VHH binders against Isopentenyl phosphate kinase (IPK). Designs and how they scored, part 1

Scores and structures below are computed, not measured.

Target 1, 332 residues: Isopentenyl phosphate kinase (IPK), of Arabidopsis thaliana (Mouse-ear cress) (q8h1f7)
Amino acid sequence: MELNISESRSRSIRCIVKLGGAAITCKNELEKIHDENLEVVACQLRQAMLEGSAPSKVIGMDWSKRPGSSEISCDVDDIGDQKSSEFSKFVVVHGAGSFGHFQASRSGVHKGGLEKPIVKAGFVATRISVTNLNLEIVRALAREGIPTIGMSPFSCGWSTSKRDVASADLATVAKTIDSGFVPVLHGDAVLDNILGCTILSGDVIIRHLADHLKPEYVVFLTDVLGVYDRPPSPSEPDAVLLKEIAVGEDGSWKVVNPLLEHTDKKVDYSVAAHDTTGGMETKISEAAMIAKLGVDVYIVKAATTHSQRALNGDLRDSVPEDWLGTIIRFSK
Unless a header shows other numbers, all headers, positions and changes below count from the first letter of the chain; antibody chains are not in Kabat numbers.
F, E and O are the ipSAE of ESMFold2-Fast, ESMFold2 and OpenDDE, as the mean of both directions, binder to target and target to binder. V2 is 0.75 times the mean of E and O plus 0.25 times the DockQ between their complexes.
[cut] stands for letters that were removed.
Atom coordinates printed by the task and the answers are left out, and those that the model quotes come from them; centres of patches stay.

## First folded at step 1 (VHH)

Design q4
Fold by OpenDDE, look of step 4:
Structure q4 (fold): chain B 332 residues (1-332), chain A 117 residues (1-117)
Amino acid sequence: as target 1 above (332 residues)
Amino acid sequence: QLQLVESGGGLVQAGGSLRLSCTASGFTSYMGWFRQGPGKEREFVASISGSGGYTYYADSVKGRFTISRDNAKNTLYLQMNSLKSEDTAVYYCARDYWGSKLEYDYWGKGTRVTVSS
């Protein structure tokens, strides 16, 4: 009985998507969502996830009032006799961005010490903020007809020991996926066995998920084109986009494209990244760990044609000449 | 929208020097020089970062050519020393807007350099 290769594809996770906080929130404004980007990202995700032809009408699944709005955007009466759209298996993980970052930083939650009133309060405040963001992301995707379920690592019982993952049960995540839903996880404040508490980053979460679920590919959506040799900014016009990085079995990595010719100046990997996840070295290292699993990692600017290509998995077979992003792949 | 205009080309004897200029209509990030000799494909010569802090050269011109820029004047330069007959080509200025070193989106019309033996 030739197990139809098509049936095996239906059982595997197709993609894990990281929504960078800076891509979907306004970095310098407390608890401000970048609505335009989020809407585009939601649309792109729908397109990437949808198996088959797009229905004539998108059926939204958010029947709740938004704060400050008197109207519900989705009408339940629209569901009617419409055929249910089938979605490929995706998992979404988002960063905190302007949600939770300020509360965590101010209270020192990442350093632990729940015995301190300020840390305990900060823990609570951080979770309130990140879960608010999570709800808004879930709603945005739901409005695009994606059956999303918000999942807090804390509520799922995830914890750390000295900031390393100690417990991260995936049973609930797996059940959610098996039931035809798209889990939406987020960076979270969690309990730490040694420190009392800490911050569990989205990157760590993605690595854990990738290791256990073994997706076909992973997409990091960010506010920049990809990984640069230094933080790109108007004041740093020397930044070079690294289009392809190869990762070895030992975890080492090298830039494959562009070929960095013997220039007098070496790529400065020590420079802090422009986002909340750390410097360039940290970003590449996190992605490299995933790549070592044999899973391609695409780092790409959100809400672009390139992000759509990445989300669709178009980069697996060939890299377009006009590709603007960073591909991180395992290379023997 | 970006216009690049090369100048400074001409006839020069082997061992001689020539300085090319490229004037841009606006601010540019990475810029580079390319050349195309008779019957040859266009080849990379040199590139320079937005601030001028990084320079790259083809092996064939390394030690002989120097790329520089004046951002205040929106001008790119190529100082060519110890010219050889094989340096004979049309030289083009181009912009790499994204800093990939792979994709150049604007090109000048080129300036001809002829090195006589």
Scores: ipSAE 0.005, ipTM 0.268, lowest interface PAE 10.7, mean pLDDT 87
Fold by ESMFold2, look of step 4:
Structure q4 (fold): chain B 332 residues (1-332), chain A 117 residues (1-117)
Amino acid sequence: as target 1 above (332 residues)
Amino acid sequence: QLQLVESGGGLVQAGGSLRLSCTASGFTSYMGWFRQGPGKEREFVASISGSGGYTYYADSVKGRFTISRDNAKNTLYLQMNSLKSEDTAVYYCARDYWGSKLEYDYWGKGTRVTVSS
């Protein structure tokens, strides 16, 4: 089944944004949100989404009270006085960082086997962890006056078959967008027709959404400046930022800025686990599949002046010489 | 559906060379070679990115084995040089469609390599 995004009053989806797990959680601290980084990202997202004149002050939308907490972020009476802001259509997908990793790894949820008590308990615990993260991301965006709605893939009917997306009810995503909200999806534990269950990554979710929603561009917010020709590390001080990659109709790609004679490199299997889990080529391959759709992809470090330019869509026509990031797009 | 078919195994004398092939219907993500020797568990040998731009090797084969791919022919290769008796194993190709590094989830039936001293 294909999503019909144009059914009513819809305009083009402007951007799908990936909040990489490393960009929104604390470095070296398990299951802890990087509050300062997330605050900057939320502010940048509001700026990129906002259409027309900004109100004189930003009034948050989270006037809920957490169970067991005395914290309340805003007064509902202040909301009643502000004019409704007009936002361009964004979708947010975030990674989990360390949230859920312990639970999924210990139980083997990604391998399936739901009949095993440990796997079923792990599925539950994983979803509790990633859903808690999702709620906190939603709260942070809501505090910036962004009308966010958390949308867990499992709860929205997403499932896989042998780890490929088998079903995804995108009608609810489309309705949420058409109602003036910003959906916030995330990597999740899901049911699988063959394995019983598995982990559905944020990257797979973004590819699926881009294929069906056809955004004007996609932004990956990461913890490094962009794609490098080798893993950046102290032992590789000469790693070169690849600023522009062109993708052809056959799925092949080449670096067009800077001009390199060889884009291949060998990576020792023994390199540090923190930098190798997704692989640099895996990120290029994921982004290239989106680029084949005619959708520009920007990979950039979160919470920087560079990420603001990418989120704004300023890179579609020209790239500032001082911008640091990676652009991946279809070659005409 | 997807089938991974390895070929190119055989008997070779120590110090010799052999080239393995694996055919599949599509290489949209990382592909890898694994092996299982007599009385040993299956172990990683090498992997290569979808475009061929990045390669990874187990320490035991680094400098002797070369992984490559020809996407026009949907074929994955493993060039094995300077073979040793401990390289004797059934070699399997595998696909990592998710790019997760958690698990390779498609496996071939394998091709046997025997290295005689």
Scores: ipSAE 0.000, ipTM 0.136, lowest interface PAE 18.1, mean pLDDT 76

## First folded at step 2 (VHH)

Design n11 (from n4 with S60R)
Fold by OpenDDE, look of step 6:
Structure n11 (fold): chain B 332 residues (1-332), chain A 122 residues (1-122)
Amino acid sequence: as target 1 above (332 residues)
Amino acid sequence: QVQLVESGGGLVQPGGSLRLSCAASGFTFSYRSTYALGWFRQAPGQGLEAVAAISGSGGRTYYADSVKGRFTISRDNSKNTLYLQMNSLRAEDTAVYYCAADWYEGLSYDYWGQGTLVTVSS
């Protein structure tokens, strides 16, 4: 009886999700998680990932005590004869937010120089902070029944050379996915061949993952609706959300929606509000690189109906009229 | 600095009408902006409840089920003022009403007024 090992067609990665640090942490408070947002995000991810009918009961997978808690949130006994829910293949990458940023900035680990005691200490401190955040995110998702595995780039042997990715082996990530888990990666402090050390940003990680795994779409969850033509503020009340951006073969991009009437007002590509990683131009450029691969990128505010639509992949077929976010798409 | 100042609250009989105003300063209303303006209320002993919201573009309005068909949110850009027309008022509408602004139409409103008391009583 030839066991027809039905070649389980290795389903392609459906989605890579970037959890912005600002979306899940409180920006102005050291190492504070935005619990409400994280919970909503976890729920939305579960809904987006779940294939088929929602089970009657969510099987939580966090059986550990959290610091400061006397109770375990998930009961092992709840795991009865229930059919295991099937999940689409997702990868989650989160930023540091209020975790790691302070330590990194204060010590200057992003600049390198491990020979300096403060940098070495800062390297350690940064990793402690970001890995703590990673654990909390993994737990939050696990409590929602998502089989998440925390994966630290540093521990996976990822490194840079003059801040460029030098080594980023995806074998462990791939194996994790193939085993039915959801990898949760994060921005990390890594060794740099030239500088000694640096910070590997979540955006760089996502780009690398997108290039190799070729997901159907990528979702950036942020604390803002999307990319604006200028930073929105009380002093700039006329900031316009860029709903659709087209990326050309040469990597150039143009706003498709709205049709920006040549108003003499130069798009201020300066500091997109609250993104520590760069201005609007940087964000678009990073997303554009992914889009150039033929992968749609959705930038959307976390914990909204729009983020749920994005995560579900609803934007792939049509853009709703009430869409609030930024779509970055390859256009021939 | 952004300031929101509510007015128009008072005592009204059941079935009556009241119009609340929220004068905004520190920013200018624009139909091009993606901010949201909203009304919230807090009844005695109860939590904060969203009542109505309007998008910066003016194209989207939201109402709580409890007020749908009775309340109307509107704005006058020329006056930089948000309004809440409340018709067919009920005792359960008694609350402090707050005006709020969310610059990113997000999960939480960034700016709040001091509130105005609406009392519906016979």
Scores: ipSAE 0.019, ipTM 0.414, lowest interface PAE 5.2, mean pLDDT 88
Fold by ESMFold2, look of step 6:
Structure n11 (fold): chain B 332 residues (1-332), chain A 122 residues (1-122)
Amino acid sequence: as target 1 above (332 residues)
Amino acid sequence: QVQLVESGGGLVQPGGSLRLSCAASGFTFSYRSTYALGWFRQAPGQGLEAVAAISGSGGRTYYADSVKGRFTISRDNSKNTLYLQMNSLRAEDTAVYYCAADWYEGLSYDYWGQGTLVTVSS
């Protein structure tokens, strides 16, 4: 019997999720995973992928033995021959947090110069660190019954030119999704045709994926409730959570919830007047590039009831009054 | 092992100048994952106020309205050091000044120094 192998499955992607490095690693301890936070995030991801229809028992998929460990977290016999539920198509990208940072910073991998022995050694060490994190993320998701596959950009043949994406073929990512798996990509050290090497960040990866896969929405899981008009950390009682930001055709953006200007109050409130980090403006601008594609972006604190709402896609219809997070969406 | 250490504070008369320094260890200011570097201050009995910041992505600077034109933020990547040049100082500039880095995600400052006291008085 002859089959038409050129016929492909649907490639409709529901969600791309960024697991922010600050949400899943410890800030004060280099290369340390926040295990409890990651466990909750994994559970929430499974619930979102099943669209709220969780089975009565979670059957994990990590029945491997770690080198040097006597423990196996899941029993393959629990899987049996029962049909699994259908998963919505998700892609996961995670930040590296402090993983790889010491190695890349000391060697200068991000600046290039592969001919220097220190840079080449740093490239190797950086990739060891970030792939170790990727494996631990994949394990955590697998323990929650998510069919995850780690996919390092370098190993997928992705490369840059002057730090911009030069080659980032999505064929392997698409095949992985069509086979019923959830790809887990991450920030990585890659080859660069001008610099020799550089770092390809998770944020660049997400923009590339969103542009080509056109998900229904994108969720950034972070360590703060969302975008504030000023840093919310340390304790800052004056910080105002920006709940909704509208993005125009030219890429400009305006806060539409709460309204910060044109009130009866005499004090002139503006994001620009209160922006003290420069980082907030950059993050909003990056999210706005995705929103301009018609793809809603949600920025929300990981491991909260609000992150579950965002992951489920509940915010597409209406924004509840008790929402605590930031929505960035295109508005003509 | 990530550390920020401020220096250069002290007593100065109104109209005077000071230059604050912040030395970093455990990370490099020019590393591509550094989203922003900033100076914050806290006057006695007041909340923390952002003074100045410099963005990693565009090389842009931000200044609070109260210091614009008087203060200049800068950095020296070869010394891994952030600076705040404070000119035309006023009594209301009296505060503990903190160096901070937004290193992970661009949404909050993750690392903070211990602070250096600046006192502006006659």
Scores: ipSAE 0.186, ipTM 0.599, lowest interface PAE 5.1, mean pLDDT 80

Design n12 (from n4 with L107Y)
Fold by OpenDDE, look of step 2:
Structure n12 (fold): chain B 332 residues (1-332), chain A 122 residues (1-122)
Amino acid sequence: as target 1 above (332 residues)
Amino acid sequence: QVQLVESGGGLVQPGGSLRLSCAASGFTFSYRSTYALGWFRQAPGQGLEAVAAISGSGGSTYYADSVKGRFTISRDNSKNTLYLQMNSLRAEDTAVYYCAADWYEGYSYDYWGQGTLVTVSS
């Protein structure tokens, strides 16, 4: 009797999702979650993750009281003999948004120097803030029936050396996924071998994850439509949305949509409005590194029909004519 | 709480110069920062447009075509202040100018000042 060890085809990671802080937190308020966006995002993620017909009833998995609430939103008694929904393998990484930034900036945690009391305190304060956000995101997703597990990079032993990833053990992440859960990671304050401490950005985390887990596609959810040729304004931006960027073998990239009629005007990609260190070029370059792995990268506004399409992986086969976002793909 | 406060606006004649300042609080300017800082403007009846931006590292700058060669964006980390030097001002530069800050992960500017009015008129 040849035990047909059904090679449990370790299903590859389908998608790594970056939840931008600006997409899920309120811009002008310290440590305030954008509840409406987060709820929509949670629903969209659920829809994207579910394989097959969505169960008629969402089984919420948050059976705890929220601070300031007297009621539990999910009832364990609602969990009947329902067939367990099969979820695709997703990993979620969220930014800090209005959480942690103030504490980090004020204390200078990103610069290092744990010997300084203010930096040490700031380190603690930053982590408190970002882990609070993480918990709320985990809860939001859990309420939508997604089996989410919060995972702090710091707690997972992630560290840097001069801000570069020095140690990033994925064993726990992998085990979590294999157990049928959705890891939710976040930007974090971490120990740095040289600086003492620094901030590990969500983008760096995603790159590391993408490199090792090789997802089918990566989705960046943001508060804007995508990558623009110039910094967009909140109202009536004159910036042009770059719908599609092709990445070459050498890491070079070219805008393929829209067709820039004026070939001669060197799109000064130098400083896209949203680039913290190198402008648009830096952002694209980061995404391009992922794209070089053969992994499509979609940058899209959260809580939109476009984000749903991206999350579903619909863009892999064809790009809709009405697509509003940025696709970064490897082009041979 | 992050606050941006613009100053330096006023009335100036065509061809004149003006220097805008944006005092930031609630976060610290650093050359190692992942922040982006920028100036925007809104003319009467017009939409908001980007004027200039500078990366946290200070290594990258952006200028709108309309202001290129005339305006200079700079910052003083010691003062936690962003500047916009405006030279050769034109009537079309008349607008409310806003300072904005982008967070580490930002795909958009997250914080805005109240704005300062610049009027270029003979």
Scores: ipSAE 0.006, ipTM 0.237, lowest interface PAE 11.3, mean pLDDT 86
Fold by ESMFold2, look of step 2:
Structure n12 (fold): chain B 332 residues (1-332), chain A 122 residues (1-122)
Amino acid sequence: as target 1 above (332 residues)
Amino acid sequence: QVQLVESGGGLVQPGGSLRLSCAASGFTFSYRSTYALGWFRQAPGQGLEAVAAISGSGGSTYYADSVKGRFTISRDNSKNTLYLQMNSLRAEDTAVYYCAADWYEGYSYDYWGQGTLVTVSS
């Protein structure tokens, strides 16, 4: 019996998307959500998850009587006679921006030492801050009709050993996905086998999930169009967007679009890539660890037409010349 | 709440040395959400150039080719301070030097200092 095309796509994780802290929180204001960006991002995620499915009335899934800004109805009485839309399998991981940072840095949670009263109190305070953010992200997605489930790592059995993931309840994540929900994970305070406690970053979570779930692609939503060869700023109009970066089997990477004028060897490309990023090398290396798994990584500015194209998965085989972003992919 | 303050600039002869400091307040360098700390410079009539960067863990560094082997970036977490040791200075190193930090988990540096002037002249 032949595999159903829809069933085959439904069984494979389509995308893990990172909502970067700089994309969804306000700069210069501690613990503030960028509500307008988050609203657009939520709408774009819904569109990507539906893959152009037939139009239906969208019913929000936040039935709270608290005020909201979505134009999508959140009245539970509207659901009774309509079928739920089918969603492709996404996982969301969000950064924390400034949420939790004051609490963790003041108390030393990231250093461990849970026996100290200040660290234990800081652990609690940190988790209050980051779970508040997670709730608001989940709420924004739910208002757009996305069946989201907040899955805080601490509460879902994630723990570390010297800051590396030691345990994670991936079976529950997988079951949540198989039940038709979209998990939403985030950077969190967790227990650590050696330190007692630490901060588990969203980047570590994403790499771990990508390694085990093998999504078709990963999208990083951030505050700039992509990776530039130098810091983009109003006073630096000559910064060049690096549109494609190839990752080798040895973990090295090089810029392949745009091509360097005087480089005709693979070794020269690797050196040139380090020279062209001007201090962004650590950011590329984070994405490269995922790309080494054979999973394309798209880095794009949130809340743009470019991020919609990346989220839709339209870049897998062909990249339009007018698309602005960075693709990081494995290449032998 | 977050501030970066540079110091240590001044006039120096070619071949001399300076140490720049960048004191941070409102955040702790050792917090794992901070991705990069860096030094940038802008020479008269030129654009902004990335000079050196160091990861929050200190495990990864970057240096521009023009300064490699002469400049050293470092940090002291107990003082919450970033340093740039500049040796064998040349006239072309004359610039305003800025300290910068990536705090918000983005792909840009979010916080910038006011700059400190370095003049290399005989």
Scores: ipSAE 0.148, ipTM 0.558, lowest interface PAE 5.2, mean pLDDT 79

## First folded at step 3 (VHH; from n12 with S30D)

Design a3
Fold by ESMFold2, look of step 7:
Structure a3 (fold): chain B 332 residues (1-332), chain A 122 residues (1-122)
Amino acid sequence: as target 1 above (332 residues)
Amino acid sequence: QVQLVESGGGLVQPGGSLRLSCAASGFTFDYRSTYALGWFRQAPGQGLEAVAAISGSGGSTYYADSVKGRFTISRDNSKNTLYLQMNSLRAEDTAVYYCAADWYEGYSYDYWGQGTLVTVSS
């Protein structure tokens, strides 16, 4: 029987998680992983995927021998006798942070022009950088016993047309999920029907996956508690966390929590998108495109108790008052 | 290392104009359309105020009410530079102006310049 993904089949994808580049890479150093955050995030993902049935011992899955390493950290005999692990169906997508940014920007990969030697070289260099990050993330998750498989969009045959998805067959992703693995996709350099090549961003990947896989919820792990009405700053913490944003059928959105006079001015029937973000409107609008599908989106600071609750899916019915983050969800 | 460097500040008479520039190094504005870039200011004895912002694509802009119609934010991706054109300047526009960027796919402005002083006085 040939794998054929049909709309009539029941797909039960629990969560798509964005590991934001700002959360898992260092902000002040190019192409450097934030190891401490990534370790906590990996642990939190394992806990969420196991839904409170965590084993007493974590059996790691990174048995690779690497330069400078002479020992495997896992006793493989412990795995061979144990029953198969049951993980909730998650898909992970990560941002690149600064990985690949210099290479693509200097060469113009994001603008196309593959016939130019500099662009072709930059395409190669970009992919080396982002796949190196992908491998390190897969390793971190594997060390926590998560059965992760790195899946670069380019290698999966994904392509774009004028930066929009043109071909993104999900057969391999679906088969990976159905086999009990957790795919880990990432922003990548891809071929483009109009430009020759471009960068396919993690946010575009997540929207495509959400549209076709229909997860129960989506979590964006980032570097701040959520979306603020203005940037938090050290001069005085005046910024207000936007805790809930409602999205309408037409893709418009409004802030529904808070709805108090902490705003500097009264707004009429709805808070205008431009006025609520201080220039962050694009990020809300991109999350809102997922919420239009009826899929809750949680934006939350990585490696916190708040991110654990979002990853668990505990916010779908009720939100504790002590939870800090941003919920973007469809409303009528 | 990512850096933002402001320039173009100075002393100007009321009603005059200035153009601030912010040159970026260690990243480029046109790589990722989700960047948010902005200008902020801090007047003597006052808190930090958002002045103007522009999306990574350049398709969305924000202006504080106090500067609408007088200030224009723009960017030149070929020069990796953000601009603030300030016209019809008033004494109340006197402040240190900061350039800021969100370049790590985050939900905050991650990087800040050192600021450039604008003084509007006769």
Scores: ipSAE 0.238, ipTM 0.620, lowest interface PAE 4.6, mean pLDDT 80
Fold by OpenDDE, look of step 7:
Structure a3 (fold): chain B 332 residues (1-332), chain A 122 residues (1-122)
Amino acid sequence: as target 1 above (332 residues)
Amino acid sequence: QVQLVESGGGLVQPGGSLRLSCAASGFTFDYRSTYALGWFRQAPGQGLEAVAAISGSGGSTYYADSVKGRFTISRDNSKNTLYLQMNSLRAEDTAVYYCAADWYEGYSYDYWGQGTLVTVSS
């Protein structure tokens, strides 16, 4: 079904943001949000979305009680007749991180087999976990005045066939954006036509979105500065940040900055798996696929000045000398 | 017109503490604001570095990795003043410190103070 995304979109999508699970959740702690990072990310997103706009009053949009809180943080009576802030069109996709990965791994939902009770149970458990995370992210952004709408791929009818996207209707996503909201999607457990079920990663989702929505740029927020030539560790102090990667028509990529020809160092793309859903290599591959579309991809550490620059789109015209991140671009 | 005026800079020994103040005028600190307030610094021969920031709503704070655990940004809305508490100061913290509004607006900030010099030296 050719997603007739009506050409009538008056404004193009500015940015698709991937919130890496490791960036917004605590590693090695079951279902723990990294609150500090999330709050900073929320603030940075707000600033990026409102870039060029005059300062305006923040309209908090979370009027619900949070678990463990007795008070609502927003006073609705204070909203008054304020002019609505014009937000740039953003889409947010977040990984599962410490939400869902345990349940998925324990049950084997990524391998399929819904006929097995443990897989069926795990499917349910995984979705409970990831949707909880999604709600918290939506709330965090809403508190910063961003009109966010949580959207579960499963609930939107997304499915796979042998782990490849089979159905991913973007009509609801598009309508949400056109209505002035910011969709917040997430990695999800979905039905698979062949396997019964599987995990739909945030990276796959972003690729699909980028392909259809054609954003100006894509930002991957992670817990590391960017892509390294080798896994950075205390034992590997010589790891080099790859600041710029060029992607060819065939999907191959080469490092443009730094110029490695001068360094006897071979780029080891087998960068340590930072997440359970795929290693850095997978992320690079997905980013490269997006770059092939002519869309610049920025991989950057979350909650930094660099992430703010990336989110603002400051890298589109020039790369600052002090840039710490990885830019992936199509090279003709 | 928006004006920011820094104060509190001076000479301090390594390991010492200093508190910077930024008095703001022309706008009011409001928890409902969309702009951010921040501290920046420029060391001799170096570029401008973001040190710390706080969102207008007060819900989010940012610290450079170099100052995390040592510096604290805060504000007093009643005084319309931004603060930077600097503890465990190091020689590398020597710089002119600037107060800025809209620190998140992409390294082109609308409002800057004149700066205050902090020198950390034995």
Scores: ipSAE 0.000, ipTM 0.198, lowest interface PAE 15.3, mean pLDDT 86

